# Miniprotein binders against q56419: the designs that were tried, part 276

Target 1, 326 residues: q56419
Amino acid sequence: MEGRTLEEVQEEVFKRHGVLVPKKELEDLAKALEEAGLLLTEKVEARLKEEEEKLKRERPMRLAGLSYPEGEREARAFLEAFRASYPGEGEEARVLLMPHLEPSRVPEVYGAALAALEKTPPPERIYLVGVAHRPLKEKAAALPVPFQTPFGPALPDLPALQALDALLPFELFNTPLAFREEHSLELPLFFLKGRFPEARVLPLLVARRSPELGEALKVVLRDFPGLLVLAVDLSHVGPRFGDTPLTRTLAEEARRRDLGFLERLAEGEPEAALAFLGANPTRIDGVEVVASLLPLLRERKGKVLAHRLDLEAPTLSAVGAGTLVL
Key: E = the ipSAE of ESMFold2; O = the ipSAE of OpenDDE; V2 = 0.75 times the mean of E and O plus 0.25 times the DockQ between their complexes.

## First folded at step 18 (miniprotein)

Design od7 (at its last look DockQ between E and O 0.77; V2 from the best seeds 0.00; counts 0 for: other shape alone 3.422 > 2.5)
Fold by OpenDDE base, look of step 18:
Structure od7 (fold): chain B 326 residues (1-326), chain A 84 residues (1-84)
Amino acid sequence: as target 1 above (326 residues)
Amino acid sequence: SPEELEEELEQAIEEAEELAEQVEEHEEAGRVDEAIEAYYKLAKELARISEAARRLGDEELFERAWREAIKAYDRARELLEKTK
C-alpha cells in the first residue's frame, strides 16, 4: 500500500490472487492500517513473527467461506456438485495435473480431477506440488505442519519430508510465510483431502525450476510411494498479464499452447512439452513445476480429461486450466 | 573450483566411512538416531557437492557425488527400518 492507490492494490490483489476484493473492504483495511499508524513496521514485523511462529504448528484455512465452504457438510455438497459438473468418467492417476484457479471459474476441470480420484486407490501419501506466487529463499520449499481443511487437518508425512530434505542441496524447510496465503496448495488440497481423508501430505512449492527436486523425489518415491499432484494453471493472457484484450486469435493461441503442452505430457514427453512452449508467450504457469519434475514425468502415458480457457470479463483476460492423468 | 570440490567430496566420503565403522558402537549405545541424523547430513552435503559440480560442468564429479549422496541416504534408511 505504500504509495499505491486502493484501485492499484485491488488490481494487484486481483492480478496475483484472482480475487476481486471489494473496494470497501480495502478501504476498511487501509483505514485500519492508517489507524494502526507509523508503528506499522514494528507491529507488522511482530505480527509476521507471530504468524511465522503459528505456522510452526499449523497452516490455517484462508479461503474457507470464500472459495469453498467452511462447514464439513456444506463442503461435501460442494465436492458432489463439482463432480457432477464433469459428465465423463475418470481414469486411475499415478500423476495428476490439476488447476489451482478459483474453483467457481472452472468447475468441470475440478470435476474431472474428482473423476480421476474416484478411479484412484487411496494413496498413503500425496506429494502436492504447487506454484510459489511469493518469493522463496530457495528454488523450492516445504511446510512440515498440518494444513487445516473442512474435512479436518491434512497431516504431513514427516519421515518422507525428512528423506526429501536429505537429498536436496538446499534447506527444504524454508520461507514458511510463503505458505500462509498460497492458494496453489490450499485449493487443490480441499479436493484431495475430501476424497482421501487418511492420506498424509507433502506440501511443496516451486518458485523456479529445480532439476534437483525431481531427482531427489524419484529416490524418495521408491521408499515412500504416493500420488504425485501438480497443482498448476496454464495460459495467462490479456491485460492483467500485459497483453491486449482477449481476441479470438489470442484465445486460439492460448488454447493451442495449453493443449499442445498437455498432449505432449500425456504422451510421456515432458521435454518436448517444454520445448513446444519456447519463450512461453502465453505464460503457462506450470512450466517451472514441470521442469523440476522431468524424471517423474518421462515415459508416463496418460490422458487429458478436461481443458478450459476461462474469461475474466472485468479485465478481458483469460486463464487456462486443465486436468491430466498419467 | 573442481579441485576444491574433489577435496570436499573425498572428505565427505572419509566421514561416511568413519561413521560406518562407528555404527555398531552407536547401536550398542542406543544412539542409532544420532547415526541416522549424521547419514542424512552427509547425504545433504554430498548433494550440495553434486549440484556445485553440475554448475561447473564437471559431469563425472556430479555423478560421483550424487551416487555417494544416495549411498548415505540408503544407510540412513536401513538404520531407520531396523528401528521399526
Scores: ipSAE 0.832, ipTM 0.943, lowest interface PAE 0.4, mean pLDDT 91
Fold by ESMFold2, look of step 18:
Structure od7 (fold): chain B 326 residues (1-326), chain A 84 residues (1-84)
Amino acid sequence: as target 1 above (326 residues)
Amino acid sequence: SPEELEEELEQAIEEAEELAEQVEEHEEAGRVDEAIEAYYKLAKELARISEAARRLGDEELFERAWREAIKAYDRARELLEKTK
């Protein structure tokens, strides 16, 4: 029932259908509809609570059969095809920046990450830092459970996660539902687990810049050394993201912003990389992660291995992706 | 909301003082697992003090509380390594 009076509804029904419905019957119907709406709300809330409880035990694959194969044999062939997409050599990484964009859109960028991983000694653990696409209760979050992959479960590093939580001014384990569909962890993890099957993982999300996260991680990495992975995408331009239709000029600006950002990171100058972007006119989504992790990026020099600004033809929009080794 | 930040700071200080007493008691009694847990909780409250101080513009307290957070964390780590 919209905001009409019952008398107005009665009159309209009589005019349209030739029957006068008693006011009490309309009142009874309005009550029933309100009650049904309350039951639907309760049903949705109960469903979400059920999903949250499941996430306290494990995080299942959501993109198997969509973004990568579900079977282990097929998944290994998939990895090798991606490595072959990048003919270059990698370098050993202490820090790896890689995308979380759909792999088929930027195969050589993921291939470059694989090239870096093959030059990297197997770490005991991986600090996997993605971008939250759903709201978090805090600036950052973790989910301390196994993440399923075609290569077996990626086990959490519980001692390192507890140590990290102890150095943060907020509860680290704060928003399990935000991990349910979070591709910024799942897509990079497929590649990382395929190359480092014995490494444990710290699955981390950043929603808003958290300098305290970087300071805490600097301490934790001293005691729990491992590979730091920034799982971030770069420029987002075009109508899907609030711009006018993609033009050559906008695409060239996005590429310039992506590469300038990556190059300054490669010089060990993360503050300069952030300053270069200014108001971030091409919406590089890596900025909040980089701004959180400054202490871990300063004075660490490296190399940009790959970059692509990939066109989304149906939306006349584009997203940038890159691979950086520090 | 400076009033909210001041309240957060006062709460964190109260919790840190209680935890500091708990860690001393646990260590004296030889309750190692409880001491480790209390040191981790103390580190967290000191990190909360540090962040609240930073937001209030108190740079001295911000840096001092952070150093104390690391000290409490280091104590927990030392105890954990003894039990491995």
Scores: ipSAE 0.866, ipTM 0.958, lowest interface PAE 0.5, mean pLDDT 91
ESMFold2 (binder alone), look of step 18: mean pLDDT 86; pTM 0.853

Design od8 (at its last fold request DockQ between E and O 0.94; V2 from the best seeds 0.86)
Fold by ESMFold2, look of step 18:
Structure od8 (fold): chain B 326 residues (1-326), chain A 84 residues (1-84)
Amino acid sequence: as target 1 above (326 residues)
Amino acid sequence: GSEDLEEELEQAIEEAEELAEQVEEHEEAGRVDEAIEAYYRLAKELARISEAARRLGDEELFERAWREAIKAYDRARELLEETK
């Protein structure tokens, strides 16, 4: 109705159907639609507010029955199957880089993470740092509530979260709705909670590089030691990501970028890892997390345990995933 | 623009000065829980000063404010450990 008069609508109806609808009835209809639009907007806003209030109390499972089993016994068997997908040995991690890609696509990469965890003493807490797939109000955010898993709730480390917030130049608890569907926390958390059922969690998201987050975490980790987990994926190439269809050349480039990035991180050289990517032409999504956490990654040497560039045949695209211990 | 950032810095300085007085009062009065909360809030305002200074290109204030943020944070941590 914004660009058309009621008379134009009336004439069009008459020409098409031979019926003349009185202008008053069209005006009444337009007013009713305006009122209904306001009510629909109010209902949407009420539902978003309701969802936000729920997220201030807990974060429910969103991927149970889809990406991993809903029941605890089946979930335990799922973990063991994933560990078995990686025939190698892990090593102790103080920092673990692992994917958040759909687990069935890269089973040995998650299996490598499990192998590292079995060599890692159970931590009191886990700093779980994912990639925000929805906008945040700030560069980074946390949600200080239990995250539900098939193994029970992953409880937040409230004292450590409060300490972290105190050292940040922005409110850390700033965008609850961004956590609602955030798989970059939920998928790694399933594996972490399954192996460390008593560990508390700091569930963190990075939207844009935040050097202040890394500096604050360096101080907080001094007082609240724990396992640092970078829950990130690597290259994203092909039409789903704005490229031409995947070619052998593009896939080879993506693998080279992924492995070069991981290898430089494994040498304790995170700045060199970032520089190696340049303009990041294969869209490694771990870049913003690594750039935020430089103080925690410098001089930490380790090992790349696994990597896969996984093909998405229907979209002629691919996504890289890796496991790195430091 | 830069005027907004300078306003942010001025406001953070004013808040930090108020909080510095509050921590003194709370410690003198033996109000430990309130002192801890005030020290955490002071650390946050000092971190805001530090970040605003960095964005303005004032490296000296950036580094000094960050050191002071850590000192306020450390004091809150010390008080928390004393009350265990």
Scores: ipSAE 0.868, ipTM 0.957, lowest interface PAE 0.5, mean pLDDT 92
Fold by OpenDDE base, look of step 19:
Structure od8 (fold): chain B 326 residues (1-326), chain A 84 residues (1-84)
Amino acid sequence: as target 1 above (326 residues)
Amino acid sequence: GSEDLEEELEQAIEEAEELAEQVEEHEEAGRVDEAIEAYYRLAKELARISEAARRLGDEELFERAWREAIKAYDRARELLEETK
């Protein structure tokens, strides 16, 4: 690194490839490069290119053995334990809003999602819409490859993905590297694949509100019916997100925002849900997803099955999670 | 800027016109698979026209182009169903 900081290299990689490489990976790479006499940027680019080429074939598990078990038997026991954590019954879902937070933090919220899936006839396909925590080249993206799970690969619905791409004013198949480590798809997909092993999947990420996505999906869903899943978290409050440590007042405001958002969605009023948030002072994660899917959420009545504001004690921060069926 | 959007719109119109001709040629020749692909591409360009028009404030073109995009898509789907 002739005079460049790790931050400058990170920024350059971000500008060129739309990928935010973690500083730790850059440090490990820098150390490996010092040993190899290669410029950090060239090796990063070569590694990113290799990862991108791998993503043309499959998306491997990244959180297996961390967030969920890698082995199928253990993974099934995990699903049963999560289902058991929710004492209620579910309802049939045509649209499911569920979290993508670390499952161990909000087990009963995932349990509520499983309860809803128990009442849902097996869909031919699942439209899984996550949040892009990394920049995308476009407002939204898809990865048309198998996603690995402990239950076997979640296979893409290529005909439906092609149909969706045909109705979008941008290239749907963009930024494959953004999918590499995106937990907003991987975590909910574990539960979905475990419940519906034969369902094909459309793995979608939203970075910015795309009304075009909702209109295109409305047409595609006519010919390619399936379960729509919004994999979104709710409020993000506390020091990790730029606030003061969690207080009763801050927690009450986060809950009020979360529940007020979910309740308006449950009434079939997604525009009212967005309007209720205003400037989104508690940083509800799912806003851009909901804003993109308005045509699919309008006039659909449903029920809030679960909500939790989970404290991350080490940072005195909290994240909201909810399960909604429509 | 607005100039870039106008250029994008013009380019998408030109591409859509070329694709419309290609679709006709493929259908007349009985090249069904090529016609399906061309219709999906045409739908894409019409969607681009629609979005560019929206961004430029041309509401009429926005709505018209989107309707035509759906028609092109529907024709591709129809041909796909006939081949099954």
Scores: ipSAE 0.847, ipTM 0.949, lowest interface PAE 0.4, mean pLDDT 91
ESMFold2 (binder alone), look of step 18: mean pLDDT 85; pTM 0.831
OpenDDE base, look of step 18: ipSAE 0.846; ipTM 0.949
ESMFold2, fold request of step 19: ipSAE 0.863, 0.853, 0.863; ipTM 0.955, 0.951, 0.955
ESMFold2 (binder alone), fold request of step 19: mean pLDDT 85, 85, 85; pTM 0.836, 0.835, 0.837
OpenDDE base, fold request of step 19: ipSAE 0.815, 0.811, 0.814; ipTM 0.939, 0.937, 0.938
ESMFold2, look of step 19: ipSAE 0.841; ipTM 0.949
ESMFold2 (binder alone), look of step 19: mean pLDDT 85; pTM 0.835

Design od9 (at its last look DockQ between E and O 0.88; V2 from the best seeds 0.00; counts 0 for: other shape alone 3.334 > 2.5)
Fold by OpenDDE base, look of step 18:
Structure od9 (fold): chain B 326 residues (1-326), chain A 105 residues (1-105)
Amino acid sequence: as target 1 above (326 residues)
Amino acid sequence: GSEDLEEEAKELEEELEQAIEEAEELAEQVEEHEEAGRVDEAIEAYYKLAKELARISEAARRLAEEAEELGDEELAEKAEELFRRAWREAIKAYDRARELLEKTK
């Protein structure tokens, strides 16, 4: 480490590779390297470089066998069970807001998304916009490679991705390592690929509001029509997120924020939805995505199909999830 | 200060005019590129110009926001005009690239 702290190494790795390596992983590596007499930075950089080179070819499954089945047959049965968990009928979607939360926590919300997809004609392409849970070099990013799924690879739409990059003031193809473990894309993509096996995908991440992304996508969607999917969760409340344990009052506030946000989106008033949240005291994670996609959400009317505030009992915390069609 | 923002506005205006000139020159050369079988080079050039114009547009938008925060309404209006003009030219360059791509199919 040449006298550098773990924080300085973490910052250096982030500056070079656009990935925030967890301190615990750095600590474990530091111990291993002390025994080996190697520099922590060099070993971390070499590992990240190898992972980055792999991501030039494909994005492998990370949650197969954990969040969803790895095998295709079992994966199909999984989809059917999730669809069965929602007793309603869906509506045709041009825009779909769906969760990226662990599927087992909110099965009926994913079931509602599947119900909407049953009423949706197979799109040529899917614009899948997730939330970056790791820092990006830019406000948004894309990964132009196949994403592995139990249903085969989700192939990128390279012409549409190139067209989108041409209309952005920054490099779209940045921070590939941020996609390596990003569940906000992987989990929704399982359901989307299972329903639309032939659709190309534009896997996008938003870290910060990018109004320019929405304007660029509006132009690109003219020439490259497809389904827009917002893979976002809603309120995050309780001790895991800095609050007191979940109370009836806190849960009612979270639900009020979630539903008030979704209802205003369903009315075609995305600016009103953002304004309604204000400082976002219940930490709706979809805010930056919605703020980036305003031009695509304006005047689109739709319907809230499902909502759940799911309790994580071990932490007395809760996460909101919803399904909205526009 | 306001003087620094006025200088930035002039620089962005100069960058915009240069990018427009490059787009006009490229448009005059498109037939030559088609005849030479270099349509892909022209497409790439138009996408590059679209990206540069998008950069200028976003810089002008930020400048307009900063001018508004300072209460310089005249500069804010000028920067907003630059923002809109640069974005229109970005779409135009993009559309030229798309037109060429459709001809090659």
Scores: ipSAE 0.852, ipTM 0.941, lowest interface PAE 0.4, mean pLDDT 91
Fold by ESMFold2, look of step 18:
Structure od9 (fold): chain B 326 residues (1-326), chain A 105 residues (1-105)
Amino acid sequence: as target 1 above (326 residues)
Amino acid sequence: GSEDLEEEAKELEEELEQAIEEAEELAEQVEEHEEAGRVDEAIEAYYKLAKELARISEAARRLAEEAEELGDEELAEKAEELFRRAWREAIKAYDRARELLEKTK
């Protein structure tokens, strides 16, 4: 978005009006905009510092009343309705791939995750790995504070987070503001905390592939066993994502890419899953997370429990979501 | 170009020298803390040592990549060996911190 200069604005005005608009008036407007921008910058910086201070203590719910109910009773009923939307049985998961897409859009995919959790012994902790939608200062980050949920606070596993930080070539606790609105953690956490109320959480974000993270997690998981959750979406196609309008052909390609990716992961072949995507033409969201976690995914076989390519007629776009147990 | 790649490799070597110096200082701190029975300080120093060894490992990995692009096979092999050795030493330092934590439990 930074790309318009005073010269560019002047050029556009001159092209439309020639010499009819005095240059002084245009320069006066530019100076006023610059002053207002400086004042807004100071206010924004002060507000961001305040929000950062709040995030040092806890991460509040941002999607309660929007994506899931605020009250515990209603939230519990919400979970049960989602479980009921998947008529099958799950399987025990040591690794669970689940979406972070709006839950009401893919109810049976979240239901499949709940079915897997029913078969999974309660873990001491959950390694929740989401996708950073805001820039991080490093390839990955964590926020070592309680995350609020309708089921109570999800407490951080501070010893495990400290151990993980000790094995990384960068500071793990590096971008607290990136967590403020990060739905890739909040939405899966609602389901995970509802099923495992006593589990502690390592809330992790990946911005760019980090092989170091996977190697470090392999060591940490040895000493701090738990459930590994990849909270990722799959294909993103259509105009919402800078693409042409969704066609039947594009939708079929997105579905093929999603399922081929998941099935190769289910065979314990994460490198093959990445290679299958090539340049990732349908913009599968989970690529950077899978590429970071290769040591934890290799030779781990499992099953795809559910998949949906969620079609949105008003936007001529679609997003894929899946549930995979390993 | 080749000039940019050569400059980047030199910066990595300087980064490695700094990280090695810091790791050596931490190793001395760990020895001092263990001899004095300062268990909490030893644990913290071992975690810091592990992180610094992880930094050395990552810098060596990047140097190996740069050396391969430059066609310097000897440097690439030495950097790859350092990468793997530093990672093993990082795990050893981490393991020692874990052992000390388990004893105080």
Scores: ipSAE 0.766, ipTM 0.908, lowest interface PAE 1.0, mean pLDDT 89
ESMFold2 (binder alone), look of step 18: mean pLDDT 81; pTM 0.794

## First folded at step 19 (miniprotein)

Design eh1 (at its last look DockQ between E and O 0.93; V2 from the best seeds 0.88)
Fold by ESMFold2, look of step 19:
Structure eh1 (fold): chain B 326 residues (1-326), chain A 116 residues (1-116)
Amino acid sequence: as target 1 above (326 residues)
Amino acid sequence: GDLIERLEELAEEVIEYLEEHGEEELAEEIEEQIEDIIEALKSGDTESAIHILTELAETIARVLHRLGAPYELLYRVAKLLARVSEAARELGDEELFRRAWEAAIKAYDLARELLE
């Protein structure tokens, strides 16, 4: 039923299978499938509405027991193991770029982020900017509720979120369901909350580049100082992402793109970093976030602490992750 | 379309607030200007309309601040100006974009003062 009439379907079935199905039976089948689809749609919609109402009160842990431990004692030991995976020293961050890739895949990259936080005075609040993996109604969104962690709830900075919303040409609180399974906030937040248990959070997602978000945040940060965190991954290469299977050449190109991007950001040149990527042939994940936050990245010099292009052997693919302090 | 709807919503609340606080003549003046702006927007004279709207919104912000209005109302004026600024950017009018954005920040700053 690809836009065909019932007569056309009847003729095609006869040609393929030698069976003439009466038009009445095809009509009855089509009606039954439509009714069954409607009932499934109603059940799904009711469940989604229920989940949306829950998200207006809090955002629960979705990855406890999967990506990190659920219990607080075990979670603290987990943090210490990750810090130990990076034997180097960090540097103070006013802006931190860190991954949202599964932590066990890039332990030293998360360890480098912890090393940077170790050198960073506890902020009053954290602007946590992730990448929307589900569609948003607008270019960006926030969810102004507590995010649960093994270290207790990460409380929203409601005054700062309200101020940010006031400077945006769209409603900031626009897509609660997009936060339901959004690991780009949950995974970095585990590390941030564990290190800064008293900091409030502005949990932000970017779906499409939003220059207005960066301009608004520049004003809000003036009045509500805090730590800016870009929770982004880097290159995505290989068949899972539309390429041929990973080769040495493709991996070398992905690494070159990742490091060139990070190094230009570290020089305070975010426009040059974006220009270096061009059409983004290795699908660096952080492009839309960086493009949104240009006013906050210009002329901020810093250092790349860590990078890994991590192999996904089952898919013959790879994902890059890095840690940058500015 | 969306800008017109947002302006109409804000205008209704601003005018009501001014009337309730003894500023009936000012409310009439502002209402007339808003009606003119909305008609210009509907006629497609968008760039001229949003320039005038920027000036009027700055006046509204100063008046609301002087009267000690709820800071949320001033945040809504700032948000309207942020919408105007984006409209100017979409038209390719960089000067109007900057003008409207500066006005949005000013309204926001006035709201911040009222928060105390």
Scores: ipSAE 0.877, ipTM 0.949, lowest interface PAE 0.4, mean pLDDT 91
Fold by OpenDDE base, look of step 19:
Structure eh1 (fold): chain B 326 residues (1-326), chain A 116 residues (1-116)
Amino acid sequence: as target 1 above (326 residues)
Amino acid sequence: GDLIERLEELAEEVIEYLEEHGEEELAEEIEEQIEDIIEALKSGDTESAIHILTELAETIARVLHRLGAPYELLYRVAKLLARVSEAARELGDEELFRRAWEAAIKAYDLARELLE
């Protein structure tokens, strides 16, 4: 009954089927559908509430057995294979930009991240900043619970999270359901936990640019030093994202935007990186994260270790991924 | 509305703590100032309210630190100042923003000292 009156529905049924359904029967059906809809909504709400209550204790793996192995032994072999896919050597990272795309699509980019982590002394804590692919109540959020991995739980740094919350103009601990299926944290965390099993984690999501987050983190990092990880993808082009099918011209534009963005970040000029993108016509995923973390990215020089624009053939679309060390 | 509610809740806890620790006169003064701030916020005099609130919160943070209050209470003062700083930014008052943000960091630092 998408916007039609009961009378219009009755007339349409009569025209199509030659049967005059009594108005009362249509009213009863509409009521039954409404009641069924309400019941479905209540059940969904009850289930969401139950899931939210579970997220107060831990965040379970959602992509184990799909994107990465569930078993620890197999997971370690997975890490080694990904590291082997990158033939280069890494550099020590204070800030690591890495993808959150499906690992099988860009193995060498994750391999480059692992190479960087090999040259990085084990941090006490990891600030893992992902992209919220679901709406948040606030510009950013954190989930202060263990995240399950094949290597054991990634434990939160509660003191550092509390310190960060104290310096934010909004509640940091908001929208726990946004973390339930957020792959932008889960996929990078697999690699990070595999390399640094003892590191505490601050799992953060950014939905909208929050300069306040960067300023607050700058203060917190003074007292709670650690590795900053930006888990972001780059360009999203093609039909899945509202473009024409991938062409050589579109791919070259996406690569130019991705590399131009990463290179300016590597030069310690994050504002220039954002300005270079302008309206972001190729939809670089990491823009809001970078915009939120400007105080932490300024004047830090580094190196682009890897980049790939990966074609999704069934949709003739492509996603950019990169690894940057600062 | 949310800021006012949070301000009222924090003020109540601070006042209670001060009364319990022999700072009754200060508690009364804070209560009066909070009422004035809330009235200013409700009337749309946001700039004046932010200014007074920043100064008051700085004073509260210093007193709480001196009394050896729970660090969590000072974190809440820092949080309030962070919220105030954002309100100042939204108004386009960069000086007031900076002042409130510096105050937030100071309240945070005072809280950290209580943890050492």
Scores: ipSAE 0.861, ipTM 0.944, lowest interface PAE 0.4, mean pLDDT 92
ESMFold2 (binder alone), look of step 19: mean pLDDT 84; pTM 0.825

